# Ledger of designs, part 1: VHH binders against F-box protein At3g56470

All scores and structures are predictions.

Target 1, 367 residues: F-box protein At3g56470, of Arabidopsis thaliana (Mouse-ear cress) (q9lxz3)
Amino acid sequence: MVTRRRSKKKKKTKRKKQSSKEKEKYQTFINLPCDLLQLVISRLPLKDNIRASAVCKTWHEACVSLRVIHTSPWLIYFSKTDDSYELYDPSMQKNCNLHFPELSGFRVCYSKDGWLLMYNPNSYQLLFFNPFTRDCVPMPTLWMAYDQRMAFSCAPTSTSCLLFTVTSVTWNYITIKTYFANAKEWKTSVFKNRLQRNFNTFEQIVFSNGVFYCLTNTGCLALFDPSLNYWNVLPGRPPKRPGSNGCFMTEHQGEIFLIYMYRHMNPTVLKLDLTSFEWAERKTLGGLTIYASALSSESRAEQQKQSGIWNCLCLSVFHGFKRTCIYYKVDEESEVCFKWKKQNPYENIWIMPPLNLIDLPLFDHRI
Positions, changes and structure headers below are counted from each chain's first letter, unless a header gives other numbers; antibody chains aren't numbered by Kabat.
F, E and O are the ipSAE of ESMFold2-Fast, ESMFold2 and OpenDDE, as the mean of both directions, binder to target and target to binder. V2 is 0.75 times the mean of E and O plus 0.25 times the DockQ between their complexes.
Where letters were taken out, [cut] stands.
Atom coordinates printed by the task and the answers are left out, and those that the model quotes come from them; centres of patches stay.

## First folded at step 1 (VHH)

Design a1 (framework vhh_7z1x_3)
Fold by ESMFold2-Fast, scan of step 1:
Structure a1 (fold): chain B 367 residues (1-367), chain A 123 residues (1-123)
Amino acid sequence: as target 1 above (367 residues)
Amino acid sequence: QVQLVETGGGLVQPGGSLRLSCTASGFTFSSYAMNWVRQAPGKGLEWLSGISGSGGSTSYADSVKGRFTISRDNAKNTLYLQMNSLQPDDTAVYFCAKDLSYWGSELYEFDYWGQGTQVTVSS
């Protein structure tokens, strides 16, 4: 189980230059010196960090600071059988069981900026749900096919929030439906289908720099620009994806990545050249960590090259009817044993927790 | 209406071989990945193998790799599983399952399943 890391060679920590006074004020266990407080709090799981942030202003500031530095995306599992919800923190390898009665009958469609987009196929209800605050923002009803994908541009609290879905009900035409915040109705746009005749579904949708990028089941990439009401099929195509395990299209700061994952092979990472629209293989992520699942992904830029998550993929994959979270170091081409497995199939999605986590109904604050 | 019908199961001795077939109708067969899944008596479902829409890509569970071969004939709308070196632990009902996409879905949300065909490996 134990693989040793790289050398622990480190420059000796320099004492501060300005320790000219010997007597420091005694501090209570509640209000320790900042360095000791951060060391204590850094050992706490997220729910205990939230509790600690309620003690006083100094603890709150230290807890929030540590959440900014050390917060990783969480993985939410949705059972198909019992409507149960499970929250998983891959950094601590711990889970928390949740119950959201307001989501009964809903399936998850997309995740972005701490919000989930949920759909009820029996009632055609759409709603934004924030699992950390339990805020609900209902949207006008919309009929969608079972495998139809949806995305949104940013949090529904913003006036610039745009809901987007794309489908081909007939092979001749592409139908795009959009909803802008505070609109009365969904906007429908129809475009001639310029994709291959065996095209049937869109697998991945990514929003970047005002544009939705859509990847089809045949590997064709198309874009929709809502400001121009413009649909275009791009000339570049990724290499054929072998097998049935994992294709993740992700976005980070205007860059678009495609990850191919095979059940018994190392992931392949491709990056889109926005000038030529050609895919090029990458052997490094420049310190980026990508958290990918089938419906959406999260990412963060790692600050320390010595960090175990520098240049890493954290992939939620499914094989042999077991859910697995795989941690893979792109530049070392090695898989780290950071695996969490569940026997039964669960739908899953990555979500970034908010930085200010005091007084949330998600956690029991009794003590 | 989508239909998947498995055939070719039966009784075989340890070390023997069987070839399973799955005939598909009601959808564009070549546009979807196809899968084989089994369920042994008293156990849960086990995914065995998948094949892309064109047949150019295949994947196998470790338990069957090197012994089983998946293939398809898109002109006949038929999926195959060639099973060699069969062991008593291979005794199960074998199901054909339609994937959601051409390449295969990460979610393993199969739209449609066949009725299953029984394979029994015993002397």
Scores: ipSAE 0.000, ipTM 0.150, lowest interface PAE 18.1, mean pLDDT 71

Design a10 (framework vhh_7z1x_3)
Fold by ESMFold2-Fast, scan of step 1:
Structure a10 (fold): chain B 367 residues (1-367), chain A 121 residues (1-121)
Amino acid sequence: as target 1 above (367 residues)
Amino acid sequence: QVQLVETGGGLVQPGGSLRLSCTASGFTFSNYDMNWVRQAPGKGLEWLSGISTSGGTTSYADSVKGRFTISRDNAKNTLYLQMNSLQPDDTAVYFCAAGPYDILTGYQDYWGQGTQVTVSS
């Protein structure tokens, strides 16, 4: 038997005290003028804004007009042992089980802008899938090896959406295939292999400022510019030490970050200098929270220092056939915030939900 | 329909040997690295061994290194695990899985239903 650990203890005492003070304040303001009521309601968390909207018509109208939904990335687990998919919201610390029959036989390849790129290794079919709307956008077939990574630049609803993959790596040449979401066929380009003479696999791919950045398992960074049809290997390398238990790359507002995890140690965070292509260690992210998984990563700039996800690393790691989501505070002497263990053989990936989640199909079913 | 079917499990005495087989169907076996994983009673999953698509590269967990040997036959779509010098601690359900043999960032696309191995007098 695989024993699943229950959801972790929350800081219920502080949260109850804060919520009780907010409720006390809320009850005191029941007879406030409309503009003061709107000011009070604008300071409530989303869950309390929803509760406030149930009090009366005036409060409902004020709450609806002031709703600003700030969503964090959700972690999706794709189970192979049962017909379930689990969504995990780290900000709410909630799980939701869903079933996606349209994804039968597909495995996940990449996530960006609320869309998943799915691949069926038996049919060679590629599929964009939006788990929030259940929209499907099929792509022409492409044979992919199990270790082949694929990325895309933006949502497939855009005519600028570009798929990117490296289909073969030999000592002499690299073969790159690209596809625009509405094109007739894949474009193939061949470039000289400028990677080191070790056999390199690509671990992480991010898209930033019109360019795909590809990280190898040895820490080499390669760049593909689709507008110039240009491939190169960058000279800078991170100071990676042996014993890394995970390596993750993410992009935020033109900046590229790299995270290394070490057993029994706090993760190391590095930022790329785009002029020198040198990596520099960071002890703070300035309110940025990074959500990293093996196939893709997401990031959010949190404005509130007292948010539970401010200046954190949320890392989905796989070791010893255990899947964990580990939270670290970057600037608080590397204190562990949260650890969630899942011991089943699951694929997992971070996905960014849409900004107005409350108006979507299945919102109540998921949350 | 994708299937991974394990055979060769059973009851064996300490010091004995067993050979497990895993037959794959419904996907292109030769395109996948393959793994053996076990789950002992009351414990979590333990990765044991992995093999590359060609069979040219193998890796083993320290607990089985020198006792177990992984191999594959791509023409027969079959994965093997030769288990020697079996100990009571090797009692577990043994699974084959299709996916990367790099355990740290890897995932498995397909899993078998498992086969029981019991090491007992």
Scores: ipSAE 0.000, ipTM 0.145, lowest interface PAE 17.7, mean pLDDT 70

Design a11 (framework vhh_7z1x_3)
Fold by ESMFold2-Fast, scan of step 1:
Structure a11 (fold): chain B 367 residues (1-367), chain A 124 residues (1-124)
Amino acid sequence: as target 1 above (367 residues)
Amino acid sequence: QVQLVETGGGLVQPGGSLRLSCTASGFTFEDYAMNWVRQAPGKGLEWLSGISWSGGTISYADSVKGRFTISRDNAKNTLYLQMNSLQPDDTAVYFCARAESYQLLYEPNWFDPWGQGTQVTVSS
């Protein structure tokens, strides 16, 4: 029933051209002392910093230096029902609408090193897409089931780039397909399925130190070493409380973390012991901030303890029927919630922008 | 006890129609997004359709778009899937699944709880 009074309408925001006022501001900023200019630029969100970097060489140098210090991951939302994309800046709680018609029919699979891996289930096309440059690198076609996860080891511009997917099409076997840059075709390997009998899907894949770590929906961790063509399933399970509502696995500088989320309870943070392959609960991230989403996670080592994002989990989640961005401080067991929207049929993924952001098509002359 | 029960499956001829129902109990049904997923013999899980808590937002997989219709009745705690123009490739076990607060709408591995499933066979 839509019988509630619509007394509050979202104000339509239209940009008004104020050429005289904008020209006066622009001339003033060009002539600012360097230290004051850097102070002003440091307050700009990343999109505006990128645009500011195109003004002149002095502004470019100032903007780039601030990006190295203050750049955080972007959260990109992909609609399943149309070709719209939204960029979210969690620090400013602002959205920017984007449109990539070249990605029509594609779904996002993974994010790493500033690149997205996209898949079209109707055409079986695989595509690396860089949203900052709009570069496209097509890959050989591959049929994938809808529950099938995919990952890659590093940017497709590297000769060491490896694509990886794993599926359990039959109960008895798992099938692994890999593609090395410059190969002529996909390599297929088949291994006995030693996972729990009620295993249905792999939910998390991370690449670390030459190995793919694959986590199942039942909490099993499996390892694939492409250099040895070796598959191993670990015997243990991570400890978790009943009623977990989400699971995120991430890698940072060779360390592997696992996060269990709960609707009304504090998250559980676990770290893998790479010697014993046992999980241990952690009450601190040692200054690390983890930006977690279901398909991919980013991390940043925070240098200042007074930062609001020190020892923090940054999550895009549903709370009830509303999408929320939360900052959870692991050592304080405290949460700051910023409720954004009612439920929206968007997939989301964190992506780290490159440090050098010169003349990006993403921010071309369309305002 | 939280429970999802699917009904309405069966044998149908190509071009036929079936309506699946999923009855929810043990939780506040109107607070959750709901999904339909299927598993064909010897294949992995395939997400088919999702519907928001209010029914205001609906999404379909391309394989079923234009043939299947998802709907819900919050007063009856029931989710429906109307399946038209059925094809032999639609033969599968069909599952109802709830999306929780920290889960993606379209990812089967993020749904909890799941129903037991109902078998649909499309055969002449």
Scores: ipSAE 0.000, ipTM 0.144, lowest interface PAE 19.0, mean pLDDT 71

Design a12 (framework vhh_7z1x_3)
Fold by ESMFold2-Fast, scan of step 1:
Structure a12 (fold): chain B 367 residues (1-367), chain A 123 residues (1-123)
Amino acid sequence: as target 1 above (367 residues)
Amino acid sequence: QVQLVETGGGLVQPGGSLRLSCTASGFTFSSYWMNWVRQAPGKGLEWLSGINTGGSSTSYADSVKGRFTISRDNAKNTLYLQMNSLQPDDTAVYFCAREHYEYIWGSYDLDYWGQGTQVTVSS
């Protein structure tokens, strides 16, 4: 796909110093003060808010800012056999079937801030893809091993976007590659291997407060600070619990959480103490809901209006060609099951939709 | 219980050929996809080739496509890699690896690996 990148440089606009008195009188009706416009729009039901957003840019901006939309992560399913994709919104219990030909040959690596990081193992091409807008941002090629994980810090539309991967784990050393937006080439850094095993793979990566936290398949936690070019493995033994069927890591407001899944019930939630580097079990999330999948996790503080998924874990897993997504209330130790039946096995990942979801090409609210 | 043992590595001249074997034990070999992965000195792991349970479908990395052939003999619990037109850049430790049976999406999990066999391509 041909995608043109916009330059930082903006054209300066010159304005007329004064409007004619006759034009001034007629523009007053259209140019209502922002406070008054917001007061009017705040009283509109959602359907009328959507209609009002089509009047002009000022009304559109006011309508979008006041629109009451549930902003929870959506689950994307990727078919392995027919390049079909399905988006599921758990809040509305609705599915959207999609086809993304621009992703042919690509595998997904990570999801953050409404963007997917995709990799083509045959061409070594890296591609940021937004499934809601269909925007594509190609990145410099990088050879990646079959079991290699990659993450990014924020949306590729930001100049602060940083790609991160651990590209090699050997007996003595680990090799980290990073790509900072607008760099000429990948940066390579080598650090002493302090992981418990000679061979390790990283299962999950989260970005928090400028640092990448990396969870190994043995439960060891490592961190990488790109600003300091600093790598460390946290001390102590991995807090692995016997009989767990899955392990998920997420971040919220500087706090790191680890979830051990025992089939479809009785998950254990641990929080990392960043001063002692010890894991402590939590019986409540304080209104936080965690959306966990194999490659990435999302979290949000649920509002009172969202009710049914407050203080919950939303876990997406595959078991023997069956798809299961469960909601688990941490403080009540109770499960609310939602199980999808699908004929073919699907790959899946959570993604955060944008606030203007209804205005996007993907969303067709017409009959 | 699960064991993977690679053999067949050695020193070979550029343009030469080698056949690697991987003998599996402790699991139902015919029920798993199998892979070959290598690690060259000073480089990371590179996936080379994969084969399905029955041997009817194979895939290759571009760097080895047309030169290497993956195959399997389920009756002997053995995975093979036929390596032709070897180049100095093929010098590496070669590993066979079992693909994760219960595939969780985004976890390209090779759950058991052999100890590796050294291939050196030099004059």
Scores: ipSAE 0.000, ipTM 0.131, lowest interface PAE 15.9, mean pLDDT 71

Design a13 (framework vhh_7z1x_3)
Fold by ESMFold2-Fast, scan of step 1:
Structure a13 (fold): chain B 367 residues (1-367), chain A 123 residues (1-123)
Amino acid sequence: as target 1 above (367 residues)
Amino acid sequence: QVQLVETGGGLVQPGGSLRLSCTASGFTFSHYAMNWVRQAPGKGLEWLSGISGSGGDTSYADSVKGRFTISRDNAKNTLYLQMNSLQPDDTAVYFCAKDIEMATIFPYYFDYWGQGTQVTVSS
């Protein structure tokens, strides 16, 4: 409905160059009443909110409370042709350029809890990267096929962090590789392939309640329990309408959701019943906002029913060779679509910024 | 059954040109966006170019902009990649890939790939 053109960025207010800070103006803002302080802070972009949170305890409390309510995941586009990266902030509907030279040669595999899992197909190195702190946590090398998907259970700062990948190199067997923090080597487990004969690849992986759920391109759902070394293929298949042009799986508070996209029909949202393993269509998300991309998804519980993102799917897609972000309200069956410049396809992934970050890296190239 | 068959690869000297073709069968070719992807020795997959079902919209990786041209002939169910000013770094196996629907929802979310055709750029 609403199309954004690249040329609309031309009329931005220039905020990169600043006047020197004057003490008198600074003192006025520090002494604002709480209601006015919250109004001012609610209008700040995330990076300015984080900087404001360092001013004093009152500002910190106001900024953190607004982050809990208003912090949106970032959408990062990773160029496949150079080491440039583009950040999209859906709340401001603006693109910012980022440069991560430490990620040269790496492709993004997965995002969870503010961390990216990166893989270098030339060196076979795996790397956890936090774009907010620039922390790097290298992992043991692993040979991966080009279409192989990978996931992790939680932030690599936790000793319970588990890396997981699944592949079918031969028709008859599924190979699972896992790595626990502080292990000396990858663990390999092999199971009989019990998936449909016409499955080609695993497309979606989510972690929930100690189990990895893996969805194939044919709609088969399998689970792996690392504590039991147990692999099983579930009997249910998600009901989908013909002409599906995308599939996203996400987890929220132990619940698993599946989203089917259509060119000429509204998306369908399905929820898995973990006792019966049947999929049921949902007409409401109960205030949940889902940020979905092919590599990873984020979710937030919204409490304000008047919020523009209450019961909303925020979908990153490539449509008509234009980058497109779709906001679809599930209960209203309405959508707003933002399209900008023709350009190279990028890997894209949603990432949630941490609420307690002291300072946010600049959105421009670092020197 | 969907099939994609690439042809036109071979040995070429630096600065030379090649035209790759991909013949499609088993689906309504004009309804789907098509892509070219390559894999150099010891490297991962690299997306190069995409074209909409009608041919009215094209996109290119920065590494090949101005040198490669994607096109299609829907009457012949054939996709083309015209490669000019070839460099040694263009040495790779080149794959034709079909989008899962009319447009790529996610880069690299393709439902069918060809067998590939080898391009070697060497003096």
Scores: ipSAE 0.000, ipTM 0.140, lowest interface PAE 19.7, mean pLDDT 71

Design a2 (framework vhh_7z1x_3)
Fold by ESMFold2-Fast, scan of step 1:
Structure a2 (fold): chain B 367 residues (1-367), chain A 122 residues (1-122)
Amino acid sequence: as target 1 above (367 residues)
Amino acid sequence: QVQLVETGGGLVQPGGSLRLSCTASGFTFDDYAMNWVRQAPGKGLEWLSGISWNSGSISYADSVKGRFTISRDNAKNTLYLQMNSLQPDDTAVYFCAREGYSSDWFPYFDYWGQGTQVTVSS
């Protein structure tokens, strides 16, 4: 018996070594006209695209250009019981193992703009981590409950980066804590709970147009405006579908979407009307693909219907005690593809890779 | 608060039948899909069957398909599992579980009962 880690390590070693015949093939491709080179490169998976970009300047320029068009989000699985990390690449339908010793003891809380927000429940330390550059930006300590949700507004390299968390420790009050990048301490604000008389759990947080939208487990939507230090409960509620077993909220270019997942029926997609705060069901996403996970979501606009990811939901769900990735076409009401994974209480999150991958430690041959 | 209470377990001979019941309280029962899950001694959890809020959709694990029947009575806030042709390998603690609206931080089942023991032995 061989472990997946050992199998991956051995495969990685083989990938670093090129045969004389393989090197000869590269030399013949260097002589291709630019148009034919672009056609060849457009058919390569991301890993092979990255390798091809190392051949010469012309190939590098072509590969970098095509990576902008063909890059899809990565799904990272974090074990809740050990420090193992697994990557799922939907473009290749393959898993691989990752080693991030910087993340020992941390759990993932949120993903946005290529950055992960990580929390250590033993030290109370928060850490921004970029898995592509391995950059770390530590934050001041904050005690959080195990299931407490967090979000941030944009990359921590921006002066406008704001961390946000919301709790209700009593039925009558909401506590909001915020941290601006480079501040000395967390800011605490307390507001009267206008959601319901009983305790609410916040399940989904998205940032859009300067505001944090917070969805409760009862379907109530609230917003926090950090510029005004203002908390408000919105009047509209999504039409609840009986028997929903998952709820994912996402943002794309100022638009807010809500996905209800069901075990025995097709997902429902809703869009928020930002003027009335009413939810409307959508039967098409206009070429948008949503990559949804419980902690955060990514989205990508797809221009070609033939890509197979047109109008799709790519959902990472825990089903039948196994982690499953499902591709669901919204306008066809059909599943396109799914992948099974072994039973394990994995935490998972989508992350968008950057445009410049070749020079990053994750793809270095030195390791 | 939310409670799920399983009853109907016990000792039965191979080839026998048992009917399990799960009484729900503290929530609107007909808003939720419900499931049966079991755990055999020294083994992990095994999902057995699920039923939608209106009984319009029902599914079974291959290991119990054709032998077990899931049903619900929304007026009584009760979930049932009719178990026929029981085998020694069906010996386990049987749990009813509510399908949640909650995040992946927890299992897809957000509330579980305490379980009822089923022993299939001669």
Scores: ipSAE 0.000, ipTM 0.189, lowest interface PAE 15.9, mean pLDDT 71

